# Designs tried in a protein design chat: VH-VL binders against q67yc9. Part 19

Target 1, 181 residues: q67yc9
Amino acid sequence: DEPVPTPWPHQFHALMFMNYSGDLSMIDLWYDWTNGRNFNIIQEQLGGITYDLEWNNGTSFFYTLDESKSCRSGQLEVGILRPNWLDGAKYLGQQNVSGFLCNVWEKVDFIWYYEDVETKRPVQWIFYTGREAHIMTYEVGAVLEDEKWQAPVYCFNKEKKSLSTKGALSEFKGYKEKAAL
Below, E stands for the ipSAE of ESMFold2; O stands for the ipSAE of OpenDDE; V2 stands for 0.75 times the mean of E and O plus 0.25 times the DockQ between their complexes.

## First folded at step 14 (VH-VL; framework fv_nezutatug)

Design q3 (at its last look DockQ between E and O 0.03; V2 from the best seeds 0.00; counts 0 for: pae E 10.6 > 2, placed apart)
Fold by ESMFold2, look of step 14:
Structure q3 (fold): chain C 181 residues (1-181), chain A 121 residues (1-121), chain B 107 residues (1-107)
Amino acid sequence: as target 1 above (181 residues)
Amino acid sequence: QVQLQESGPGLVKPSQTLSLTCTVSGYSISSSYYWHWIRQHPGKGLEWIGSIWSSGSTNYNPSLKSLVTISADTSKNQFSLKLSSVTAADTAVYYCARHRYSSGFYPMDVWGQGTTVTVSS
Amino acid sequence: DIQMTQSPSSVSASVGDRVTITCKASQGIYSWVAWYQQKPGKAPEPLIYKASRLQSGVPSRFSGSGSGTDFTLTISSLQPEDFATYYCQQLNSYPYTFGQGTKLEIK
C-alpha cells in the first residue's frame, strides 16, 4: 500500500519560512480545529506585520496593527481547512529534500506536499503559484492564548467582503472556495 | 547546463511497439520535476503524450492511455516512452521535455532536439 | 479537453513591425498559459509563462497578456530572428493542450 498523508493535528503551531520568487516572509501558523479558528501572523522581510485571522463559521479578518489601522473583513462560504484536507492526494513517491527523506503528494492545480518519512512531520509545501512554505518548527498540540485571537475593534466598523481570497496564503483560501463548488 | 536527448528507431512497422528513450545530462531526473513526452505530427500542432514525476508516478493523455507507458531509470538518468500498436497516425517528431510542476506557473523549460519516427510498412 | 484556438494561422510582416498573436481557450484557465517559439527543424523554446511573465533570456520586445479565455503574445519590433512558428499552451489541466500554431513569415 502506498502511504497516505498524515491528517493535520487538531491543534498545532508552525513557524514557516516563505519564499515567493525571492519575496521572503515568516509566518506563524496557529491551527486550531478544536475551536474552529486559524491564525497566520506574517512578517515580511524588512517590512510590516499582517494578521490573517479565520474562523470556521467563515468570518475572516486581514489586518495590521500599525498606524494605518487597516482591516479587511469578509464572510467566506467555507470554514478553515479540515485536518484531512489532503485526502485524495496523488502519491508521487519519495524524495530527499533539505536533508529529509520525504513522501511527496500532489493535489492538481493546488499543491505539492512533502512529509518526512520517519517523523510524519510536514517539511515543505509548494503551491501551484510557486510560493514555497518551509516548515522551520512544528509544535503539535500548541494552543495560542484566547486573548490573542481577538481582531481589533476597527475590523468591526468596516464593510465585510464576501468570497475574498486575498491574503498571504491566498492559495489555501482559493482552494477552499474551489472545493466548495 | 541541462540537456535532453531523444533516441530510438526512426522507422517502425504498423502494429509494433514504438520505444523511445530520453537521456538527461546536467540534472538528475530524481529531482522534483515532471518529465514529458510530446509529439508533433507532420504539418500540424503539438500533442502532449504524458509525463512521469521524478519518483515514478505517471499521467497520460486520455486519448492514448491504453497504448502508452512512460517509465524512468534513475541509475541511467533516463526516461522512456513505449507506444503500442502503432499506426501511420503515430508518425511524428517526438520530443522529451522537462517541467517543474504539473500546473501552469512554469513552462516546459528544456526540450530535447526531437527524433523523427515514421510508421510505415 | 481544453481547446486552444490561435489566430491568425499565419502572418506576413516586415522587420520592425508590431505583431500580435491571439489564443482563445474553450473554457476559463485563469492565467495558466505558456507561449513557445519554434524555428524549422528545432524544438519549441519557451517565451512567456503564466500568460505575461518573460522567460529568462528572452528579449524584452516579447510580451504576453490576458486571463480567463483570451490571451495575446506581442512582438513590439520584429527582428529577423523572430520569423518562426508560435504556439500557446494551456497548463491548467491535463491533457496539456497546444494551439495550432501561428507561422510568422517575412513579407
Scores: ipSAE 0.008, ipTM 0.508, lowest interface PAE 10.6, mean pLDDT 85
Fold by OpenDDE, look of step 14:
Structure q3 (fold): chain C 181 residues (1-181), chain A 121 residues (1-121), chain B 107 residues (1-107)
Amino acid sequence: as target 1 above (181 residues)
Amino acid sequence: QVQLQESGPGLVKPSQTLSLTCTVSGYSISSSYYWHWIRQHPGKGLEWIGSIWSSGSTNYNPSLKSLVTISADTSKNQFSLKLSSVTAADTAVYYCARHRYSSGFYPMDVWGQGTTVTVSS
Amino acid sequence: DIQMTQSPSSVSASVGDRVTITCKASQGIYSWVAWYQQKPGKAPEPLIYKASRLQSGVPSRFSGSGSGTDFTLTISSLQPEDFATYYCQQLNSYPYTFGQGTKLEIK
């Protein structure tokens, strides 16, 4: 039998190094399925920090905490990725990546997913857009304190719109939107 | 050389709050590390209490979560433990430790020497 | 929570002996296991990480093995300074948990 992707832990913290055609960024990912929320803290190379706060009810916030107090909020038809979101992915075999022997799966028109054979930790993600994510850390069971899961007040003064994001992991949003169609 | 040192009262009365501080030298707690508290009851094994991420987020042992608060003071290069409503069961040697964030790859590599806390009336 | 069952609780051995300590996890934890040595009145010191990697500065007579649920720490030839208490630890997921410990005593 072909191996299947390991479902995501219900709660974990990961640091990811992102490369999109030479544009580099770091993502501090907090996944919390238990409480129905996901948080991407995005550090652009030599740039600012963008916050991508997602809720399982479909509400998302994209904001900065700098003096500009920029914020976009929207309502999606789908929530955060479920733990077994890779179910049905096509197994492509094994490949050595970054010194790890990985099982590789493909979700067509979305992602190639690389998982360490030994530890079942994600190693690399390649999105259909060409964006590459390198999983630097993966802390299972780690939880961000509740107080940190709060969009700033100026986010609530704006009308919710459809979110078309260009930031890191926007491909996840795109996939979810596509899947909802 | 990185060193950790626990400090605080060695005696706490029941129902009071145990407060300890770990002072880190030779390394900034603002770096991307987890900073942990572990305790060891007399003659027993090790029990993980909780940790604080460099960003200030905390993780606690569920068995102690309601009673534990871990905080950090980057200006002093310290992080602290508060354990409320202590009982005799909280008598232990308390250790602070550093842990490189790496998907559990590395061990807790630097420990304090430990500080004994006795809960007694 | 993941339980780490360590055995034996105590072992008596002589200098030069081969000593093996076992740790069993309540669920699969792959290779996310560390071993520590603790001497009386001192803090634990890391010996092994990722189940089989030797911590820097640790003598080569120490070795670790195992994956999944069964892990072992081996001292190939016991030295006088090795008499101590040893602990396994799982680092697979929070909350981190330790084995009960193995006290290695002089026979």
Scores: ipSAE 0.368, ipTM 0.797, lowest interface PAE 1.2, mean pLDDT 91
ESMFold2 (binder alone), look of step 14: mean pLDDT 91; pTM 0.937

## First folded at step 15 (VH-VL; framework fv_nezutatug)

Design r1 (at its last read DockQ between E and O 0.88; V2 from the best seeds 0.00; counts 0 for: pae E 3.9 > 2)
Fold by ESMFold2, fold request of step 30:
Structure r1 (fold): chain C 181 residues (1-181), chain A 121 residues (1-121), chain B 107 residues (1-107)
Amino acid sequence: as target 1 above (181 residues)
Amino acid sequence: QVQLQESGPGLVKPSQTLSLTCTVSGYSISSSYYWHWIRQHPGKGLEWIGYIWHSGSTYYNPSLKSLVTISADTSKNQFSLKLSSVTAADTAVYYCARHRYTSGFYPMDVWGQGTTVTVSS
Amino acid sequence: DIQMTQSPSSVSASVGDRVTITCKASQGIYSWVAWYQQKPGKAPEPLIYSAKRLQSGVPSRFSGSGSGTDFTLTISSLQPEDFATYYCQQANSFPYTFGQGTKLEIK
């Protein structure tokens, strides 16, 4: 009788430290299944801040707030990551990571997912690409105020058709597109 | 350019305490990594001795548990191995190694050059 | 402790040959296996982790496979620099344990 991964809470905030072969970033992840929205605020090392805003109707924006006023937008048939997206993951036993004893699961060609045995919170995940997400803080029930979920006006004035799969969490975008159908 | 270098006496008498130091350069020992000691007996395979985590927590091979102490000196960026009551069976090449914070998933990625320790009277 | 049994203990082969080394765990360890190469007088160097993933900088002629208890390291076309001793290591649980080694020699 092996353990199963805990579904993601419907609303949470996580501060994540990302490492992709030495390329470091910090991400504030605001997950809001209740309101059908997901927001990643990506602070790249020595770089600017990129805002990755997703809606459950498939509307997506990638933008900056600096002088460039850049925005890429797109429309997909896929929404945000579902709370139970880990269903069917293959259990890999327990491993120690960063002082936590974790249950570990794999979804082949996608992710290794680490969950603290005691608290059932996510601790870490490693994408098939080698990109690592380390969950520094995890606040269940946290909600970002509605005003912060608004894309800038220039996202609507210079809209493009293409959706970028580049970025610190592009593996999730690829996965949810495949898993949607 | 992370580098690890073992140092200590090459010859130790039986019943003494073997003391080895690993000096780390190019990376802080207080950062999130496991710091290991491993030994290789003459003509034989490798034996894992134990680790120290950056927080100071340690874990030792049960076969050596009461004889081994691993400690760290963050001011010198060093971690050390003490093995008490040594015998000829402790003659080996001793390595220190760095291991990423995700134990089990990643290998020990950076090893020291190794230092030979002979136990004889 | 989990015991790792390698075979063969030695292999004599020519440049260009395909070489296969096996490692068997005394109990199930999922895919928590690493492989190391050790040249004489040098420390071991990682080749493969998580049974099948190549360490950065390792040539693509090296590959790993297996899960559960049976694991394999393959060198598809042997090069002169590949003559060394190879070790498997279980990373399922502490204490970490290593196979006895496989010495790969030139004919």
Scores: ipSAE 0.459, ipTM 0.804, lowest interface PAE 2.8, mean pLDDT 88
Fold by OpenDDE, fold request of step 30:
Order: C-alpha cells, then sequence, then structure tokens
Structure r1 (fold): chain C 181 residues (1-181), chain A 121 residues (1-121), chain B 107 residues (1-107)
C-alpha cells in the first residue's frame, strides 16, 4: 500500500522559511485545532510583520501592529485546515530534499507536500504558484498563550471584506475557498 | 547570473585519465544544489555520469562507477570529473550542469556550453 | 536503470503545426519527468519539469502532460525557432536517464 500523509498534530508550532522567486520571508506558524484557531506571523525580509489570524468559524484577520494599524477582516466559507487536510492526495513516491528522504504527495493545482520518511515531519511545501516553504522547526504540542490570540481593537471597527489572495501562504486560503465550492 | 564553464584537454590517449573542471560563477557550489556531469557521444543522446552534492557526497552512474571520480574545490568554486582508462567510447561532448535541492521536481536548469573530448592514439 | 523510450526519433512539420513527442518509461515514475531542447552546437535547455511545469522564460506554446509511464511534450503552434532536438529525462531516481531524442525539422 502507498503511504498516506501524516495528519497534522492538533497543536504544533513551526518556523518556516519562505522563498517566492527570491522574495524571502519567515512565517511563525501556530496551529491549534483543539481551540479552532491558526496563526501565521509573517516577517518580510527587512520589512514589517503581518499577522494572519484565522478562526475555525471562518473569520480571519490580517493586520499589522505598527503605527499604520492596518487591518482587514473577512469571513470565509470554511475554517482552518483540518488535521487530515491532505487526505486523498496523490502519492508521488520518495525524493530527496536538501538531504532529507521524503514521501511526496500532490494536491492537484495546489501543493506538493514533502514529509520526512523517518520522522514523519513536514520538510518542504511547493505551491503551484512556485512558492516554496521550508520547515525549519517543528514542535508538536506547542501552544501559543491565549492572550496572544487577540486581534487588535481597530480590527473590530471595520466592515468585513474579502481577503486578498496575495502574500505568503495565501495559497491555503485560495485552496480552502475553492474546495468549498 | 550563474554560469558554468567546462575546461580541460580536448585530446586524451586511450587508457589514460580524462580530467575536466567545471568553473562556477555567480553562485557558490557550497549552496544546496546538485552538480552534475553529463556527456553526449557524437550524434547520440545524453548520458548522465554523476553528481556531487554540496556536502561532498557523490553518486555515479553504475555503468561508469568504477572509473569515475567527482570532486569539488570550494576555494576555487569548481568541481571536477576524472574518468580513468578511457577508450574511444568516451569520446563525447562533456557538460556540467546543476539542479536544485529538491530531487525529482526541478530540472537541470543551468548547463555549461560543453567541452569536446576526443579519445585517440 | 529506468529506460525512457522516446518517439518519434524524427519529425518534419510546418510552421503553425501542432507537434507531439512522447516518452514511455520502463516503470512507473509518477510525474518526475523533464523535457529539454537542444539546438545544434549548444547545450540542452530545460523546457518542462515535473511533467507539466513550464520552465521560466519558455513560451507558452510548450506544454507537458502525463503521469506514471506515459508522457508527452506538445508544441501547440510550431515556430521557426523550434527547430531542435528534444529529450525527455526521468528524474524519479538515479541514475538519471534520457530518451534517445527527437529531431524536429521544419518543412
Amino acid sequence: as target 1 above (181 residues)
Amino acid sequence: QVQLQESGPGLVKPSQTLSLTCTVSGYSISSSYYWHWIRQHPGKGLEWIGYIWHSGSTYYNPSLKSLVTISADTSKNQFSLKLSSVTAADTAVYYCARHRYTSGFYPMDVWGQGTTVTVSS
Amino acid sequence: DIQMTQSPSSVSASVGDRVTITCKASQGIYSWVAWYQQKPGKAPEPLIYSAKRLQSGVPSRFSGSGSGTDFTLTISSLQPEDFATYYCQQANSFPYTFGQGTKLEIK
């Protein structure tokens, strides 16, 4: 039988290095299925920090904490990724990624997912857009304290609009919406 | 822009060792790339010879394994090919090339212009 | 080793024609196939990778398809500059192996 992707832990922390045709960024990912929330803290190269806060009820906030106090909020048809979101992905065999032997799966028109054969940890994501995610750290069971999961007050004084499909990991939002159709 | 350039003697006698060098510019060979040697016999297709990983790990085509040595000199940003006990069958255009850190997924995206090596007495 | 059987060995076509080149792998190799274009006296250049991904800078008239054992390179509308020899390559496992090539001649 072909191997199946390992479901995501219900709670984990990951630091990711992103490369989009030379456009580099880092993402501090906090996945918390137990509490129905997901947090992407995005550091642009020599740029600012943006916060992408997602809730399983479909509410999302995209904001900055700098002087601009920018915030966009939206309502998606779907919530955060389920732990087994890779279910049904097509197996593409084993390949080496920067010295790691990985099983590879494809979600058509979305992602190539690389998982270390031995540790079952994600190693690399390649999106159909060409964006690459390199998993730098992976800590199962890690949880961000509750106080950090709060959108700024200025986010609640604005009307909800559709969220932009631009930016790091925007492919996930596009995929979720498309899959819900 | 990254460039690869093959260099070495264009004529080698039978039973001798063919030695070629690939000089890389615009990019460090210490980065996470596979550095390849490929050859093409006159009027024929392409034959993969082997690679060296940035860590120094090598893998050779089993058909040539006992005769092939690939090495790297990071101080010169070069990697080299040695093919021992050459015969007329080793007459070919030799290319160096690279492909990215994800095997299978990416192609050999940058090639040298190639260097012709003739094995003749 | 994995063998790549490429066909046809040669093809003559006119400008504007649709051209299809095929490669058959001796075993299942998923989608790990690349296609290269080689012009006389030049090194090969990548066209397609991972069976269907278009290399940056390559015209959109080039496309790749297939999975498992059967793969195709298609030129939707042949241009004069497309005169060249084309090679498929399996990237499933080492040693890498190539098809025998297809020489495309313009009528």
Scores: ipSAE 0.832, ipTM 0.919, lowest interface PAE 0.6, mean pLDDT 94
ESMFold2, look of step 15: ipSAE 0.445; ipTM 0.807
ESMFold2 (binder alone), look of step 15: mean pLDDT 90; pTM 0.925
OpenDDE, look of step 15: ipSAE 0.005; ipTM 0.524
ESMFold2, fold request of step 30: ipSAE 0.349, 0.354; ipTM 0.763, 0.774
ESMFold2 (binder alone), fold request of step 30: mean pLDDT 89, 90, 89; pTM 0.918, 0.925, 0.911
OpenDDE, fold request of step 30: ipSAE 0.015, 0.000; ipTM 0.565, 0.525
ESMFold2, last read: ipSAE 0.369, 0.280, 0.253; ipTM 0.781, 0.745, 0.745
ESMFold2 (binder alone), last read: mean pLDDT 89, 90, 90; pTM 0.918, 0.921, 0.920
OpenDDE, last read: ipSAE 0.271, 0.673, 0.000; ipTM 0.738, 0.878, 0.531

Design r2 (at its last look DockQ between E and O 0.05; V2 from the best seeds 0.00; counts 0 for: pae E 16.4 > 2, placed apart)
Fold by OpenDDE, look of step 15:
Structure r2 (fold): chain C 181 residues (1-181), chain A 121 residues (1-121), chain B 107 residues (1-107)
Amino acid sequence: as target 1 above (181 residues)
Amino acid sequence: QVQLQESGPGLVKPSQTLSLTCTVSGYSISSSYYWHWIRQHPGKGLEWIGSIWHSGSTYYNPSLKSLVTISADTSKNQFSLKLSSVTAADTAVYYCARHRYTSGFYPMDVWGQGTTVTVSS
Amino acid sequence: DIQMTQSPSSVSASVGDRVTITCKASQGIYRWVAWYQQKPGKAPEPLIYSASRLQSGVPSRFSGSGSGTDFTLTISSLQPEDFATYYCQQANSFPYTFGQGTKLEIK
C-alpha cells in the first residue's frame, strides 16, 4: 500500500524559511486546530514583520505592529486548514530532500508536500507558484499564549477591508477557497 | 569539505582598484547561497561589503556601493570583489564567506582565511 | 541601516566565570541575529544563529537569547579557549551589520 500523509497535529509550532524567487522570509507558524485559529508571523528579509492571523470562521487579519499601524481584514469562505487537508493527495514516491528521505505527495495545482519517512514531520513544501517552504522546526503540541492571538485595536476601526491574496501563505488561502467549492 | 580561499595583491596604490577573488572548493557557487565579502580594518570590527546571490543578484553596502562590484564566475567556481578608488581607509583584512539560502536563521558558516590588503603609495 | 550596539566593548573574566554580552538593535529584527567568535589572526567562526540556535560543533556552554531588539550571548562557564573577540550580526536587512565587538580577556 502507498503511504498516506500524516495528519497535522491539532496544535504545533513550526519555523519555516520561505524562498520565493530569491526573496527570503521567516515564518513562525502557530497552528491551533483545537481553538480554531492559525497564526503566521512573517519576517521578510529586507522588510518588516507582518502578522497573518486566521480564524476558523473565515476571518483573517493582516497587520503590522509598527508605527504605520497597518491592518487589513477579510472574510474567507473557509477557515483554517483541517488536520487531514492532505487527504486525496497523489503519492509520487520518495526523494531525498535536505538530507531527509521523504515521501512526496502532490495536490494538483497547489502543492508538493515532502514528509520525512522516519519521523513523519514535514520537511518541505513547494507550491505551484514556485514558492518554497523549508520546515526548520516542528514542535508538536506547542501552543502560543492566548494573549498573543489578539489583533490590534486599529484592526477594528473599519479601515480597508480586502481579501487576502498576498502573503507568504497566500497559496493556502487560495486553495482553501477553491476546495470549499 | 567546503573551503573558501581569498587571493589577490596584498598591496594596492591609492586611487587604484582593489581586486580580489574567492575560490570555492567542495561546493558549487551555483547553489542557493549568498556569497559575501567582509573586511576588517586593523584593530577594528567587521564590515559587510556586499554579496552575490547564486542567481547573480548583487547587494552592496550603501557606504561603498558606488565603488564596489561583485561578480561570479561559475566556470571557475569563483566570485570576485572590485573596489575602485581605494584609499588608506581601505586597508584591511578581506574575507569571503557564505551563508545558506535560508539565511537569517543561519550564520555565515564558512569563511576564508582572509587576505591582507594594504593601500600605500 | 540597522545598528547593532554591542556591550561591553571589553570584559575581563576568569576561567569558570559566567559571561554575558549584549547587542541592541536600532529597530526590531525578530530573531535575525548571529554571534561569532574571532581569535587573533583568524577568521570569525559562527557560534549562534537565529538568536538562540547553537551552531553545530559549538560547546553547549554557549547560548543565545533574545527577540526584537535585545539579544544576549552567554558563556555559562568560561574555558581557557574562550578568550577571544565576539561579534553579533543582524541579517534582517541589507546592509548586514555587526556589533562593535567584545574583547574577552583574562582577568
Scores: ipSAE 0.005, ipTM 0.565, lowest interface PAE 10.3, mean pLDDT 89
Fold by ESMFold2, look of step 15:
Structure r2 (fold): chain C 181 residues (1-181), chain A 121 residues (1-121), chain B 107 residues (1-107)
Amino acid sequence: as target 1 above (181 residues)
Amino acid sequence: QVQLQESGPGLVKPSQTLSLTCTVSGYSISSSYYWHWIRQHPGKGLEWIGSIWHSGSTYYNPSLKSLVTISADTSKNQFSLKLSSVTAADTAVYYCARHRYTSGFYPMDVWGQGTTVTVSS
Amino acid sequence: DIQMTQSPSSVSASVGDRVTITCKASQGIYRWVAWYQQKPGKAPEPLIYSASRLQSGVPSRFSGSGSGTDFTLTISSLQPEDFATYYCQQANSFPYTFGQGTKLEIK
């Protein structure tokens, strides 16, 4: 009888407004489970754009396209976030948020997740760190053109060890590593 | 504990609609599993037909998409397959199955016994 | 669609033999492979998931390996109850697809 979180659709695009202790950003999330990839395009408030590209084989890239041509790359133990990553979340009941009646779940040490009762769409989630993601648009079935999924050439010319756990969505990356165990 | 059982006609004429029902006992279909239909043609391998998530979201094999409908009736703890405009090519053993879609990509852990459907004039 | 090519199509073996069955995916699927055992007149039963994890209650003589496109199922010492048909299945993306099967027969 207790509602359970809806798995993420296999393909979608979401525009997210992010707030982390007053640090604001907008993120375009292109999730593509069908092709084993997901892409976060992160625009800092009055700042630069960072690209966070992940593949289901664990390959990840965190890069810019500006003149700095920075790229961090690595191999994660796990692939992209799975559609059913919310399985096992503890149900906390219903709350009104941003004009929506939401079912609310918690995964301890990770997230509070808010889903609209009527449409089953995500409305917001709040990471254990206090970072808030507010879903501004949510387009099920949207697919980004294949050409846009290519990491720049300079991601492949780097010899140094890279970290891919930094950035606006580090909580998801940490969770994926933990959940693989 | 959990059991799945297929039911429906064993013989269907060409161009008719095949309707099968999977009755689930020992577990609620409104819980966090995918509920699948799979078929096995005579002397051949297995073909995934489609699935329904407990929320009502459906996923179909593209080769069958316009011909297939999967639905659930939570009050009867059942989910159903309808396959329209059948031909002899649809003769098979039809299975229902469930699987948990969590980290680790669990297999289809519980299957029905299968029901044989013959499409013949 | 991801095609799973399974080989060999059949194997004749004796009790105590070691058997290896292979499965090749048409594109990279990481470790998202399951293996099933099917006896005549019965539904398939899961053996292995995530390429190498044993389903609960499966004997340790069964093992799986592989990542990317190439996967194997190994039975280290056949028992009488192991004579069956074996299928691999990719679980990377819909539509789920199965290998064509390997029939393991008594020699």
Scores: ipSAE 0.000, ipTM 0.468, lowest interface PAE 16.4, mean pLDDT 84
ESMFold2 (binder alone), look of step 15: mean pLDDT 90; pTM 0.927

Design r3 (at its last look DockQ between E and O 0.74; V2 from the best seeds 0.00; counts 0 for: pae E 8.9 > 2)
Fold by OpenDDE, look of step 15:
Structure r3 (fold): chain C 181 residues (1-181), chain A 121 residues (1-121), chain B 107 residues (1-107)
Amino acid sequence: as target 1 above (181 residues)
Amino acid sequence: QVQLQESGPGLVKPSQTLSLTCTVSGYSISSGYYWHWIRQHPGKGLEWIGSIWYSGSTDYNPSLKSLVTISADTSKNQFSLKLSSVTAADTAVYYCARHRYSSGFYPMDVWGQGTTVTVSS
Amino acid sequence: DIQMTQSPSSVSASVGDRVTITCKASQGIYSWVAWYQQKPGKAPEPLIYYASRLQSGVPSRFSGSGSGTDFTLTISSLQPEDFATYYCQQANSFPYTFGQGTKLEIK
């Protein structure tokens, strides 16, 4: 029998190195299915910190905490990824990646998912867009305190709009919609 | 456009150390992926020597591991090969190459032109 | 190490011919196989990856198939520029290993 992807823990923290055509970023990913929320704290290599706060009802906030007080909010077609979002993925076999022996699955037109055979932790995500995520740390059960999940006040006096296809973060948000299919 | 170019001495004496450098342009070697050294003895097939990950970790062919060192200089956007105690068997065309992605899923898609190294007294 | 046994070592063919090259892995490697074309004095160029996926820019007359241990590269209609040496490569695990090569010559 072919191996199946390990469902995501209901709560975890991951530090990811993201590469998109040479544009590098570090992302602190806080996944909290229990409370229906997901948080990407994105540090651009040559930029500041962007906060991507996602709720399971599809509401998302993209903001900064700098002097610009920048914030975009919108409604996405889907909420956060479900723990078993990889169900139905095609098994491609095993391969050594970044020093780990991995099982590899594919969701066509979306992602190649690399999981360590031994620990079952995610190792690498390669998106069809060319975006690559390298999972540097993986802390199962880690939870960000509730107070940190609050979008700033200036996010609530702005007009909401679709975020999935607009701006520099469109690629980042786009794969989530595909994952829900 | 990503380009790789090998450089180094074309002649090395036996028992000495072969030293080559691959200069990468159009992409930062610290941005990701595997960077490989492959060689081809005259009239023979291809032999994988080793690779360096963008983070600096290395993998070597077990047949050459004790003699091979691969390193990277991010400031120059170069990675290098050192092969110690060379013999005539190390005479070959040496290639550097890159994977498109940080896995073996894709082929080694960008290669240097290759540099000939002859081991002779 | 995973051995890749490639055959034939050489093949003579004419323009328009169908050519098939085979590669056998010493153990099951799923579809982690790439194929390369090398012309004299040049570096190898990728043709196929993951056994059957065509590398961007490669003519559609090239195709790959197989899984597990047996793999094939096929040129459906040989063109003058296709006379070269071809190599299979396993990309399952380090150390990467190549087939011995197949020299495709003009009949």
Scores: ipSAE 0.061, ipTM 0.701, lowest interface PAE 4.1, mean pLDDT 90
Fold by ESMFold2, look of step 15:
Structure r3 (fold): chain C 181 residues (1-181), chain A 121 residues (1-121), chain B 107 residues (1-107)
Amino acid sequence: as target 1 above (181 residues)
Amino acid sequence: QVQLQESGPGLVKPSQTLSLTCTVSGYSISSGYYWHWIRQHPGKGLEWIGSIWYSGSTDYNPSLKSLVTISADTSKNQFSLKLSSVTAADTAVYYCARHRYSSGFYPMDVWGQGTTVTVSS
Amino acid sequence: DIQMTQSPSSVSASVGDRVTITCKASQGIYSWVAWYQQKPGKAPEPLIYYASRLQSGVPSRFSGSGSGTDFTLTISSLQPEDFATYYCQQANSFPYTFGQGTKLEIK
């Protein structure tokens, strides 16, 4: 009777502290499966803010709201992560980390996922790239108001502007692409 | 190439405070890694002393908790161990080490060369 | 605290021999075990993590096995550079704890 990971709630907000080999950031993740959308608001340590907005039809925007008004839009071949994306993860047993007793799973070549045994909340996940996400707050049922999901008008410009693709969730984009194929 | 180097006194008198410093080169200690102190008692005994997490929080071996302080000085790229009220039982080789990820899944990947501390009168 | 009981305390073997070293944990720790090699005058170096996964750069003659409470490090064909002391370490819970070590002497 091996435990299985709890599917992601259909709507939640998480504040995440991110570390990638000393590159630090804070991410507000707004996951909204009900409306087919996923939004990461990425604050780099002492740096800029990048907005990573994805829709379940594959439409994606990476943009800033600073003076550069940068936006890169694109069409991904897959939508946002499904709530049960951890199905088939290999159970690694329990581990005590940071004062939490966690069940630990692995999806090979992708991620280690840590879930609090008592509360069933994510505690952290560590990508094979070495990027770590530490869950600081986890608010099940939280919904960002619809108006905040609108990409700025300059994302719809025929001129192409590049955005940083740096962020904790680039690994998820690669995973979604691989899992769909 | 990341390197760790321990420094501090080789001899300490009983009841005094042992202070050791680990100097890190090639990476910033203000990163999100764990930074550990481990000691090796004469013969074969390895003992984990404690760690400091990238957020600044610490974890200590419960057997030493009231005696141990681990701290970081980001301006010098160093983290330090203080062990109060030492006795002969604290004689050991002291190592600092880095933990690349936030859990014990991977081993400590970079170690210092160690510094010998003898506690005697 | 989780105690790691390592055996044997020492072993003598010839180049080319197969050598096994065991650890027993005082309670179930799944596969949260690492193995380290320590050469004289140097710090420990990692060999194996999560009981059976080989650390990058470690020769394939090293392997690990086990789960629960019983763990084994194996050197399939001993080389002269393998004389050292070997330690297991549990990584299931703080405080991390180590076996007492096994000294491997090449005869």
Scores: ipSAE 0.016, ipTM 0.615, lowest interface PAE 8.9, mean pLDDT 85
ESMFold2 (binder alone), look of step 15: mean pLDDT 90; pTM 0.931

